# Ledger of designs, part 6: VHH binders against Abasic site processing protein HMCES (HMCES)

Target 1, 269 residues: Abasic site processing protein HMCES (HMCES), of Homo sapiens (Human) (q96fz2)
Amino acid sequence: CGRTSCHLPRDVLTRACAYQDRRGQQRLPEWRDPDKYCPSYNKSPQSNSPVLLSRLHFEKDADSSERIIAPMRWGLVPSWFKESDPSKLQFNTTNCRSDTVMEKRSFKVPLGKGRRCVVLADGFYEWQRCQGTNQRQPYFIYFPQIKTEKSGSIGAADSPENWEKVWDNWRLLTMAGIFDCWEPPEGGDVLYSYTIITVDSCKGLSDIHHRMPAILDGEEAVSKWLDFGEVSTQEALKLIHPTENITFHAVSSVVNNSRNNTPECLAPV
Key: E = the ipSAE of ESMFold2; O = the ipSAE of OpenDDE; V2 = 0.75 times the mean of E and O plus 0.25 times the DockQ between their complexes.

## First folded at step 1 (VHH)

Design d13 (framework vhh_ozoralizumab_d1; at its last look DockQ between E and O 0.01; V2 from the best seeds 0.00; counts 0 for: pae E 19.8 > 2, grease 25.6 > 24.2, placed apart)
Fold by ESMFold2-Fast, scan of step 1:
Structure d13 (fold): chain B 269 residues (1-269), chain A 122 residues (1-122)
Amino acid sequence: as target 1 above (269 residues)
Amino acid sequence: EVQLVESGGGLVQPGGSLRLSCAASGFTFSSYWMYWVRQAPGKGLEWVSEISTSGGSTKYPDSVKGRFTISRDNAKNTLYLQMNSLRPEDTAVYYCARTYSYEWSGTYFDYRGQGTLVTVSS
C-alpha cells in the first residue's frame, strides 16, 4: 500500500468516525491541526493523511478509549533520526511488514510505546502486473458499502450520480498504523509521522497484488488497536492479519500520476 | 529522569502477607503499563504481574495467581503489589518495571527500580 484516496470534507469525515468510548458514550473524535487536512483522491507517501489515535497520547489521565483525529505525515520518521531534513531518511517507511515489525528498531520502539494509530482512507490503490507487458492495471480497493453487499461492489454499471451519493454514508477503510514523534535537532514543531502495517494478500486480492494493508474490520478491532492504555502490544498484534471483507474495481490510468486529484481517479472503468 | 523506588519488603512467615509499593517519578505514570518482576537468589528474572494504564486490566502467571494483586494509584504515581499466602519460594528481590517492549520478556524492561527484598522464612 503506496496510494490512497481520502477525499471527504472534514465534517463528513468526522461523522464517519463516530464511535463509542469505554463508558458507552457516543462520540466524535476531536481534531488536532485540522488545517493540515487536505482531501484528495490520490494521496501518496510524504503527504499528510488523517489518522485516529488515543487521547491518552496527548492528555495526562485521559480515558485511553477516547479518540483524537489528526493529520500525520505518511512515511514514519523515527524519534532517533539525527538529520535536520526528514526527507533525507535513507530507508522506506511508508509500510511496515507485520512479520518483521518486532525486529526493526524504527517500528518496534514506537510500537512498544503504544504509538498505534488507525489510518483512514476512502480506499487504497494497487497496480496489477499485466501478463507480457510493462503496463499495470490500477484497482481501487475498499470495504463493501451499504449499496454493495460483501459479495458486491459499486461497479462500472452504476451511474456517476449514485456513486457520488454513497459518500454521505461511506464506510471508511481503517488500516493499522504505527506512528512516531520526531523533534527536529535545530528546533521547530514536533513531526508526527506514520507507517501502514502490511500483511500477505488475502485470496480475493492475490491476483492484484501479493501484499495488502492490515485492515481492522469493525469497531471492536479498531477500538482494541487504538486503546494502548488497556490493550497490550502483544494482544494488539493479534489483530494484524489479512481480511477477505474487501471489494474492488478497476480504475483508469489517470490515478497513476499522483498529481491527478479528481473523482476520475477512483471511478469504475 | 525516570526513577522507580520500591519499598515494603521484609521478613515474613509462610502464610503471611506483605504490600509492596513503588514510587514513580520523571515520566507520565498514568500513560504506562507497569510490571512487577522478581529475582530469587541465584536465579533469573521472573515476571509476576502486569497492569494497564488505568488499572482495569491485570495479568499474573499461575505461580502467583490468586495470591498476589497488582494495583496502581495514578494520582499518587504509585504502583502496589499485595502479596498474600506467601511461600518460601516467593523469597526474592522484587522490582517494579516499565517496559516498551512489544513482547514481554522476563529479562527486558526500559526502566527498573533498585528492588526491595522479600524473605519468606520462619
Scores: ipSAE 0.301, ipTM 0.688, lowest interface PAE 4.1, mean pLDDT 86
Fold by ESMFold2, look of step 2:
Structure d13 (fold): chain B 269 residues (1-269), chain A 122 residues (1-122)
Amino acid sequence: as target 1 above (269 residues)
Amino acid sequence: EVQLVESGGGLVQPGGSLRLSCAASGFTFSSYWMYWVRQAPGKGLEWVSEISTSGGSTKYPDSVKGRFTISRDNAKNTLYLQMNSLRPEDTAVYYCARTYSYEWSGTYFDYRGQGTLVTVSS
């Protein structure tokens, strides 16, 4: 998983992240660094995307079931990295395989500190190799959406009125992530960055690609992954598995170029 | 470019009150948790209050709980500390601070101003 869409305006995104805390109270996540949120239909590694994480990461004695939403850099920069420029990191941390997460220092260390996050997106893109050509067919992959009276299909979002109907009730894709905090050696702000955990693809996606992000399906899974105050690393890792509760449609090659940031990137073909 | 300018300190009798202000600029004030910290003569820096980005969550150490109230006005980029029932041990230079650290232990305080002196003396 190396490309996502996360295009909602901040206020719409925030409302889509409504949740219940451990006492059953309805809440919205509280933003950190909202000025770093850069919505786009076509997000790639090294860009910022919003993630959810426990308030306990920021506030001593906080209720660990309460959620913060913050933009973080896609591509985990380990806290031990010594160079001043994160682009000099000599290995790819865009994804972290679930089967080796406890073997890789870049991921094991922050995971052991409870640095679990939920990566938010409209959905993600994946490219299927086509037989008899080196061309690849991109797909947009996302949670099944409940059709409501006020919304239509993604293809019907070709006007401002229809766009609001499709996206006002969009169920955001919720992917399991690990984050770390890197202090630049020359000083400056701490860099928060994340990796997306991957698993073998489910049967429904296996013809598109052999790997998929670890998707947290439902509020119980999301809450347990985030709540490092109550849920141990060992128990949290049991949440990491493929899901069949996923849907997709083919999209045009417009998405291939990461400079393209338009609704056409995810529009069905 | 980040600026935090404290004001409102002064000399006050024990049992008195003061209200401190902190004018913030150079960053999106409403996106940051804010803190008041103080440094008493001959002592290290200590935390005295914190407030969430919206102002919906506040916290205080036992030494000031019930006497100090932190608040913020995000429209004016201003942080406040209402200090009531002041005691001689509250004498310190007070700083407002923000943090970028997401680490729940060992909170880092980013303070920039000269602080404002509060003296509680008979």
Scores: ipSAE 0.000, ipTM 0.105, lowest interface PAE 19.8, mean pLDDT 83
Fold by OpenDDE, look of step 2:
Structure d13 (fold): chain B 269 residues (1-269), chain A 122 residues (1-122)
Amino acid sequence: as target 1 above (269 residues)
Amino acid sequence: EVQLVESGGGLVQPGGSLRLSCAASGFTFSSYWMYWVRQAPGKGLEWVSEISTSGGSTKYPDSVKGRFTISRDNAKNTLYLQMNSLRPEDTAVYYCARTYSYEWSGTYFDYRGQGTLVTVSS
């Protein structure tokens, strides 16, 4: 996974992340560093994206079922990194393979500390290799969205108003991530950064791409992944597997350029 | 596991009627819009009926409008398709299908059954 969409306004995003804590209380995640949130239809590594994480990471004795939402840098910067510039990392930390997560120090260490997060997105992009050509067809991949009786006619929304309605009730893609905290050697603000765990693709997606993000499907999976206080690493890792509960459609080549940040990126062609 | 099992297909003469059923399991049936789709030999998948979660809204393409009626029993997790005035061109494998929102990208089905064959022939 090298490209995502996360374009919802902050308030809409927050509402979309409504949850129940372990007591059954309905809650909204509290924001940390909300100003770092930059909505975009085309999120690439090194950009900031919002993730969910347990409040316990920030507050001693906090209810570990409570969630914080925070923009973090895509591309995990290990805490032990000694260079002053994160861009000098010599290895790719955009993704973490599920099969080697425990073998790589960069991921194992933060994971062992309970630094699990849920990466939020409208969906992610993947490119299908066309047989016989060097051309790649991009796809937007996301959770199936439940149709409501209020949603109107069959077919693509033809009006801007209809599009807005779609996004008001959009089910966000929830991807399993690992984050770390890096303190710059020269001082400054702590950098929070994340990697997305990847797995082999589900059958439905296998023709598009052989790998997919580890998707946490449902509130239980999300809660367990986040709750490092109650859920062990071993148990959490059981949640990491391919899911068939995804859908996708072909999009235009507009998304190929990471600088493009328009609705056309995820619009079906 | 999501399962959709179609039944009720068969051979019928032109002008005849059939009623298809689809037994749904493995998901909250009442929470999803359901569809019947069909695939004729050598043709692509065709949408033939839509029903809302409550059953209060139904839609049909012009090709079957007035002849087909979709209904559902949420208590029984069952979807139905009453097909009247059948025509040879209605010959196809009929599938019960679950879908997500049409508002964004059109008609996508995430699950469908194995299908039931409907043959309309004199």
Scores: ipSAE 0.017, ipTM 0.306, lowest interface PAE 7.6, mean pLDDT 89
ESMFold2 (binder alone), look of step 2: mean pLDDT 81; pTM 0.822

Design d2 (framework vhh_ozoralizumab_d1; at its last look DockQ between E and O 0.44; V2 from the best seeds 0.00; counts 0 for: pae E 7.6 > 2)
Fold by ESMFold2-Fast, scan of step 1:
Structure d2 (fold): chain B 269 residues (1-269), chain A 119 residues (1-119)
Amino acid sequence: as target 1 above (269 residues)
Amino acid sequence: EVQLVESGGGLVQPGGSLRLSCAASGFTFSSYWMYWVRQAPGKGLEWVSEISTGGDITKYPDSVKGRFTISRDNAKNTLYLQMNSLRPEDTAVYYCARGEDYYGEFDYRGQGTLVTVSS
């Protein structure tokens, strides 16, 4: 996974993240650095994306089931990295394979500190290599969406007006991530950065791409992944597996250029 | 350190055959999809073939389908490309590549091996 859409305005995104804490109280996640959130239909590595993480990471006595939402850099910079420029990192940390997560120091160390996060997106993009052609076909991949009353009354799912209305009740894709905190050796603000854990594709996606992000399907899985105060690393890793509860449609080649940031990037062709 | 080292390129006449090899080191070869890509002089990179971790799934563009065969030996950490019925338009530098989990791009490519198809 190396390209997502996360275009919802901040207030819509926040409401889409409504949740219940351990006591059953309805809550919205509290923002950190909301001004750094940049909505886009076409997010690439090194850009910031919103993630959910436990409040306990920031406040010693916080209820570990309470959530913060914060923009973090896509591309994990390990806390032990000693150079001044994160772009000098010798290896790609955009994704972290589930089968090697406990073997690689860059991921094992933050995971041992409970630095689990949930990466938010409208959905993600993958490029299908097709038999017989060098052109790749991009697809937008996302959770199945529940039809709203307004969406149902419109009729055709592929109509432009229908797509404009779906965002009010969009179910965000929730991907398992690991984050770390890096202090620049020459001083400056702590950099929060994340990686998306990847697994083998499910049967439904295998014709598009052989890998997929580890998707946390539903609030129980999201809550367990985030709650590092109550859920051990071993228990949390049981949540990391392929899921079949996913859908997709082909999109225009407009998405290929990461500088293109328009609704056309995810519109069905 | 991840390394991919190609070999087997050379000059061959039209209709001839070549077998390319790629020696992989520095990673668990059997856990990655592998690719062959090529670049003709003055052209962009062209995908030539791909192979699944176990070798049971392979894909080719029409330009080489039926003529080229990708295979792998996980015990030897080696990727192969058998090229038959070579044509002048197959002239290119051929690269061994490890697949990325994103974009369908490559984490690593080797230095390449030159294949020239000419009389």
Scores: ipSAE 0.096, ipTM 0.543, lowest interface PAE 5.7, mean pLDDT 87
Fold by ESMFold2, look of step 2:
Parts: C-alpha cells; structure tokens; sequence
Structure d2 (fold): chain B 269 residues (1-269), chain A 119 residues (1-119)
C-alpha cells in the first residue's frame, strides 16, 4: 500500500468517525493538531494523513476506549532514530509485514508500547501488473458502500448532488497501523509517524496485487485494535488478516503522478 | 541484513541462452514474491518477470514472454531466470528484486549482473 485518497473536509471526516465508547455513548473523536490535516485525493508516503488512536496515549488515566484523531506522517520514524532528518532512514517504513512485525525492532518496540492506530482513508490505490506490458493499471479499492436513494455507487453519480450524498455517508477505509513518537535531536515538536500493516491479499484482490493493507472491518475490530489499555498485543494481532469485504474499480493513469489532486484520480474508467 | 547476489551474466551471441541465479539471504525467502528487473545502458529500469512465493504464478511482459522463464528453489533460497533466444535488445544489467510490487517500486534489489548480447 503506497497511495491513498483522504479528501473529505475535516468536519465531514470527523462525522464519519462517530463511534460508541465502552459504555455505549455515541461520540466523535477529538482532534489533535487539526491544522496539519491536508486532504487530497492522492496521498503518498511522507505526507500527513489522519489516524485514530486511544486518548490514553495523551492523558494519564483516560478511558482507553475514547478516541483521538490526529494527522501523522506516513512512514514510521522509530523513537530511537538518531539523525536529524527522517529521510536518512536506511529502510522503508511505509508498510510493515504482519508476518515479521515482532522480528523488526522498528515495529516491535512501538507495538510493545501499545502504539496502535487506525489509518483513515477514502480507500487506497493499487497498480496491477498486466501480463504482456510494462504498463500498470491502477485501481481504487474501498469498502462496499451502502446505497442511498439516488446514488448507489461512486461511479454511478449523475449530478453534483449525488457526490454530496455519496461522501456524506461514505464508509471510510480503516487500516491497522503502528505509530511511534520521535523527538528530533535538535529540538522541536515530537514527530508522530505511522506504518500500515500488510497481509496477503484476499481472493478478490489477488488478480490486482498479492499484498493488501490489514483492514479492520467493523467497530469491534477498530475498538480492539485501538484499546491498548484492555487488549494485549497478542490479542490485537489476531485482528490482522485479509478481508473479502472489499470492492474496487479501475481508474485512469492520472493518479500515477502524486501531484495530481483531483476527483479524476478515483473516478471509474 | 537482506542480501541478493546475482550471477550468471556474460557475453552471448544472438539466439543464445543464459541462466541467471540470485542467492538470497537475511530473510525468509519462501515468504516473498520475487522479481527480475533490468536496466539497459542509458535507460530506465524495466520489469522482466515475477514469481509467487510457491512458484505457481509467473508473469512476463511481451518483450520476453515465451523466451524467459522465472523459477525458484525455496530449499536453496535461490531465484533463477532462464533466458533463451537472446536478442541484442536484451543487453542490460539484470537485478534480482524482492518486495511488494507497488507501482515503480521494489524494497530491495541486488547489485546486478551484466548480460551482453552481440555478435
């Protein structure tokens, strides 16, 4: 997973993240650093994207089922990193393989501190290598969406009002992540950064690509992954598996250039 | 530390054959899809083939399909590329690569082995 869309205005995104705490009370996540949120149809590594994490990471004795939403840097910078410039990491931390997560110090250490997060997106992009060509076919991949009266799917929209209804009720993709907190040696704000856990692709995606992000399907999975106060690392890792509850459509090559931030990036072709 | 070491390159005449090998170490070889990529002089990197973890899925671009065969031996941690009916345009440095095939990206590759096809 190397490209996502996360384009909703902050207020729409926040409403899409409505949840129930452990006592059944409906809540919205509380923002940290909202000014760092940079919505785009075309997010790449090193950019900021919003993630959910437990309030307990920020407040002593907080209810660990309460959620904070905060933008974090895509590409985990380990807390032990000694250089001044995160681009000097010798290894790629955009993704973390689930089968080796407990073998890699960059991921094992923050995971042992309970630094689990849920990475939010409209969906993600994947490029299919087609036999017989070096050209790749990009796809936009997302949760199946519940149909509304006039707009049943993203590609079927026939007016600007249909896009409003689609995105007002959009089910955000929720991917399992690990984050870490890095204090720059020369001072400044603590850098929060994340990696996306990956798994073998489900049967439905195997023709597109052999890997996929670990998707947390439903509020129980999201709650357990976030709640490091009540859910151990061992129990949390059982949530990490492929899902068939996913859909996709082909998109144009406009998305190939990460500087293209336009609805065309995710539009069906 | 991940290591990928290619071998088997050399000079061959058009129509000839070569077999490239890639010795893998520092990771669980059988858990990764593996790739061959090449770079012709003065040109960019070109995908040549890919193979699944068990070897049951292989893919090739039209430029090499029917002439090149990727294979692997998971017991020996070795990736192979059999190249038949070689043409001058196959001249390149060939690299063994590991990782996710995200558009235009591999997470590790070897130092490469040179294949020269000329009369």
Amino acid sequence: as target 1 above (269 residues)
Amino acid sequence: EVQLVESGGGLVQPGGSLRLSCAASGFTFSSYWMYWVRQAPGKGLEWVSEISTGGDITKYPDSVKGRFTISRDNAKNTLYLQMNSLRPEDTAVYYCARGEDYYGEFDYRGQGTLVTVSS
Scores: ipSAE 0.013, ipTM 0.471, lowest interface PAE 7.6, mean pLDDT 87
Fold by OpenDDE, look of step 2:
Structure d2 (fold): chain B 269 residues (1-269), chain A 119 residues (1-119)
Amino acid sequence: as target 1 above (269 residues)
Amino acid sequence: EVQLVESGGGLVQPGGSLRLSCAASGFTFSSYWMYWVRQAPGKGLEWVSEISTGGDITKYPDSVKGRFTISRDNAKNTLYLQMNSLRPEDTAVYYCARGEDYYGEFDYRGQGTLVTVSS
């Protein structure tokens, strides 16, 4: 996964992340560094995207079922990195393969510390190889949305008003991530960064691409992944597998340029 | 260290057949989708075939579809490419490759084996 969409306004995004804590209380995640949230239809590595993580990461003795929402840098910078510039990383940390997560120090160490997060997105983009050409067809991939009588399909949003209605009730894609905290050698703010765990693609997606992000489908999966206080690494890793509960549609080549940040990026063609 | 070693290339007449092998080592072969790619003289790298981890999914470009068959033996850490009905335009260095990303780049590729189709 190398491109996502996360364009919802902060308030809408927050509401979409409503959850129940272990006591059954309805809650909204508290924001950390909300000013770093930059909505975009076209999120690329090295940009900031919002993730969910356990409050226990920030507050001692906190209820580990409580969630924080925080923009983090896409592309994990390991805590042990000694260079002053994260761009000098010699290996790609945009994704973490599920099968080798325990073999790579950059991912194993933070994972062992319970640094699990849920990466939020409207969906992600993937490119299908076109037979006989070097051209690739992009697809927008997301959770199936519940058709409410009032909510037209993304494709049927003929009016701005209808479009807004679609997004007001949008089920966010929840991807399994690992994050780390990096302290720059020269001082400064701690950098929070994440990687998206990837798996082999499900059968439904296999014609588009052979890999997909590890999607946490449902509140239970999300809660268990986040709750590093109660859920061991071993148990959490059981949640990492392909899912067929995905839908997709073809989009225009507008998304190919990471600088394009318009609704056309995820619009059906 | 990740290694991919291709073999089986050679000179073949048009209409002939050839079977390529790729011996993989230094990584969990069964965890990776594998690829064959080729590069003809003066041309860019061309994708030739794709196979899933278990071998259940295979894909080919139209240029080789129906003629080439990719397979794998995970127990032997070996990738294969059966090439039938070879054409002069199939002349290229063939590479075993791993780890295609969303940009179509591979993280590892072998040294290649030369296939020459000529009368």
Scores: ipSAE 0.015, ipTM 0.307, lowest interface PAE 7.5, mean pLDDT 90
ESMFold2 (binder alone), look of step 2: mean pLDDT 85; pTM 0.862

Design d3 (framework vhh_ozoralizumab_d1)
Fold by ESMFold2-Fast, scan of step 1:
Structure d3 (fold): chain B 269 residues (1-269), chain A 121 residues (1-121)
Amino acid sequence: as target 1 above (269 residues)
Amino acid sequence: EVQLVESGGGLVQPGGSLRLSCAASGFTFSDYYMYWVRQAPGKGLEWVSEISSSGSTIKYPDSVKGRFTISRDNAKNTLYLQMNSLRPEDTAVYYCAKDEYSSSWYDFDYRGQGTLVTVSS
C-alpha cells in the first residue's frame, strides 16, 4: 500500500471514529495535534495521515481502551535514527511485511513497546499491470459501504453522482499499523511516524496486486489491536491476515500524479 | 548509491540447472528483504522468490516451488538463486531486487541490470 485517500473534514472524520470503550460507554476519540491533519484524495508516503492509538501511550493511568486520534508521518522513522533529517533514512518504511515484523529491528522494537496504531483512510489505491501495454490501471479499494436513504446503491456499481452522497456515513478503512517516536538530535518536537503492515493479497484482489494492507475488519479487531495494555503482541498479531471483505472500482489516471488532489482521484470511470 | 549486479545466466537445455548470483553494494544488505524477479520477452515482471533479511523466511510462487532455491550470504553481500529442472517457460531476464515496500515490488527502482536465462533445446 503506497497511496491512500483520506479527505473527510476533521469533524466528519471524528464522528466516523465513534466507538465504545471497555465499559460500553459511547465515545469520540480525542485529538492530538489536529492542526497537522491535511485532508486529501491522494496521500503519499512522507505526508501525515490520521491514526488511532491508545490513550495509555500519552497518559500513565489512562484506560487503555480509550482512543486518541493523531496525525502521524507515513514512513516510520526508528527511535534509534541518528541523523537530523528523517528524509535521509536510507530504507523505505512505508510498509512492513507481516511475516517478518519480528525480524526487522525497525519494527520489532516499537511493536515490543506496544506501539500499535490503526491507520485511517477512505480507501487505498493500487495499480494493475495491463497486458500488452506499459500503462497500469489504478483502482480505489475500500470497505463495502452500507446502503442508506441518501445513497440508493452499494459499492462499485454506484454512479459517480451517488458517491457524493455517501461521505456522511462512510465506513473508513482501518489498517493495522506500527508507529515509533523519534527525538530530533538537535531538539524540537518528537516526531511520530508509522508504517502499514502488509499481507498476501486476498482472492478478490489478486488480479489487481499480489499484496494488500492488513485490514482490521470491525470494532472487535480494531479494539484488540489498539489495546496494548490488555492484548499482548502475540495475541495482536493473530489479527494480521488477508481479508475478503473489500471492494473496488477502476479510477482514472488522474490519481497517478500524487500532486492531484481532487474527487476525480477516486471517482468511478 | 545502490548497486545490484546479477550474474550466472546463460543458455541451458530443458531439465538443466543454473545458479544466479547478485552482488549488492551501497546499502546495508543485511537490513533488507531481497527478491528475484524475472521478465520473459514481451511480458511483465513476475515475482520468482523472496528472502527475509536474516534468511529465515523464504517464499516462492507455485510456478517455481520445489525447483528454485533462494539463499543469501550477508557477510559477502550476495544473493543467490539455484535453479533446477529448468523449463522453456523459465526463459527470461532475471533481476535482483531490493524491497522498497511489499505492495509495489514490481515497480521498484532498486533493480540490477539483469542476467539472461535461455532454456532451449
Scores: ipSAE 0.000, ipTM 0.152, lowest interface PAE 14.5, mean pLDDT 83

Design d4 (framework vhh_ozoralizumab_d1)
Fold by ESMFold2-Fast, scan of step 1:
Structure d4 (fold): chain B 269 residues (1-269), chain A 122 residues (1-122)
Amino acid sequence: as target 1 above (269 residues)
Amino acid sequence: EVQLVESGGGLVQPGGSLRLSCAASGFTFDDYAMYWVRQAPGKGLEWVSEISWSGGSTKYPDSVKGRFTISRDNAKNTLYLQMNSLRPEDTAVYYCARVGYDDWSGYEFDYRGQGTLVTVSS
């Protein structure tokens, strides 16, 4: 996974993340650095994306089941990185393979510190290799959306009014991530950055790409992944596997250029 | 500058064996998982094998499982693919690839070599 859509206005995004804490109290996640949230139909590595993480990461004695939402840099910068410029990191940390996460030092260390997060998106993009050509066919991949009296599926929306209704009740894609905190050697603000864990593709996506993000399907999985105060690394890793509960449709090549940021990026073709 | 240079390809009879090598330079080799991918004439790229940064974990698709073995020598910055019981359908250009992304950010590898041709024919 190396390209997502996360275009919802902050208020809509926040309501889409409503949850219950361990005591059953209804909550909305609290924002950190909300001004750094930049909605886009076409988010690439090194840009900021909203993630959910446990409040206990920021507040001593907080209930570990309570959630913060914060923009983080896509592309994990390890806490031990000694250079002054994160762009000088010699290896790509956009994704973290599930099968090697406990072997690779860059991911094992933050994972051992409980630095688990849930990466939020409308969906993600993937490029299918086409036989006999050098071109790839992009697809937008997302959770199946519940059909309501107010809206149809994304592919059934025939007018701009129907498109707007789709987003009001959109089920956000929730991807398992690992984050780390890096302090610049010269001083300055702590950089929070994340990677998306990847797994083997499910049967439904195998014709598009052989890998997929580790998707946390439902509030139980999301809650257990985030709650590093009560759920061990070993138990949390059991949540990391392919899912068949996913859908997709082909999109136009406008998404190929990460500078294109319009609804046409995810519109069916 | 990341550089991957494949070698070891050639013509082989069905049932034969070949060993491919890939010399890596320009990056910290033991920080990356590596792929072998292939492209048959008129087909797209097909993932063939994966190996973790340490060599402790390997994966194969069913089409080559039990016949191909991926390995690495981190001290020599070299990746290998041992191919046994070769079939005509294994005919392809084989590429060594580093896990990451290219200009298409949905792509799992970010660099590949120039490739080495393997022809399986009687």
Scores: ipSAE 0.005, ipTM 0.227, lowest interface PAE 10.2, mean pLDDT 84

Design d5 (framework vhh_ozoralizumab_d1)
Fold by ESMFold2-Fast, scan of step 1:
Structure d5 (fold): chain B 269 residues (1-269), chain A 122 residues (1-122)
Amino acid sequence: as target 1 above (269 residues)
Amino acid sequence: EVQLVESGGGLVQPGGSLRLSCAASGFTFSSYSMYWVRQAPGKGLEWVSEISSSGSYIKYPDSVKGRFTISRDNAKNTLYLQMNSLRPEDTAVYYCARDLGYEDYWSGFDYRGQGTLVTVSS
C-alpha cells in the first residue's frame, strides 16, 4: 500500500469515527493537532494522514479504550534514529511486513511500547500490471458500503458526481499501523510517524496485487488493536491477516501523479 | 552476506521431471518473496515463478503453468521448483532470486544465485 484517499472534511471524518469506550459510553475521538490534517484524494508517503490511537499514550492515567485522532507522517522514523534529517533514513518504512514485524528493530521497539494505531482512509490505490504493456491499471479499493435512501444501482459505471453522494455515511477503511515518536537531536517538536502493516493479498485482490494492508474489519478488531493497556502485542497480532471483505473498481490514470487531488482520482472509469 | 545456492539441474529427456532447490543464507528468508527466473541460450532473463513470503500468493506465466510448481520451506530456508512434463524449450540456466525487499517494488529482485543448468534433450 503506497497511496490512499482521505478527503473527508474534519467534522465529517470525526463523526465517521464515533465509537463506544469500554463502559459503553458513546464518544467521538479527541483531536490532536487538527490543523495538520490535510484532506486529499491522493495521499502519498511523506504526507500526513489521520490515525486513531489510545488516549493512554498522552495521559498517564487515561482509560486505554478512549481514542485520540491525530495526523501523523506516513513513513515511520524510528525513535533511535540519530541523524537530524529524516530523509536520510536508509530504510523504506512506508509499509511493515506482518511476517517480519517482530524481527525488525524499527517495528519491534515501538510495538513493545504499545504504539499501535489505526490508519484511516476512504480507501487505497493499487496498480495492476497489464500483460503486453509496461502501463499499469490503477484500482481504488475500499470497504463495501451500505446503499443510500434509493435502492438499486445507478448503472455499470458511476460518475464522480454520483460518488460524492455516498460520502455522508461512508465506512472508512481502518488499517493496522505502528507509529513511533522521534525527537530531533537538535531540539524541536516531536515527530509522530507511522507505517501500515501489510499481509499477503486475499483471493479477491490477487489479480490486482500480491500484497494488501492489514485491514481491521469492525469495531471489535479496531478496539482490540488500539487498546494497548489491556491487549498484549501477542494478542493484537492475531488480528493481522488478509480479509475478503473488500471491494474495488478501476480508476483513471489521473491518480498516477500524486499532485492530482480531485474526485476524478477515485471515480470509476 | 546474502547467498543463494541453486542445485538439482541436469540433463533430462523430454517429458521428464526435475526438482530444483535453492538454499538461502545471510538474511531472514521468511521475510522475502522469492522468484525463479531462467535464461535460455542466446535469450534474455525470463520470469518462471513467484512466491510470497508466507507462500499464500503464487504466480506463473502461461509457458509453465500447470507443469511447474514453486514452493518454499521457511524452516529450512529453502526454495523449490518442481518441473514436470519438461520440453526442449525449457532448456536454460535457472536462477533463484530474492525480491528487492521493499513492499512497493515486488516485481524486482536484488540478488540471484549463480544458477543451475537444465538441459532437456533426447
Scores: ipSAE 0.000, ipTM 0.179, lowest interface PAE 11.8, mean pLDDT 84

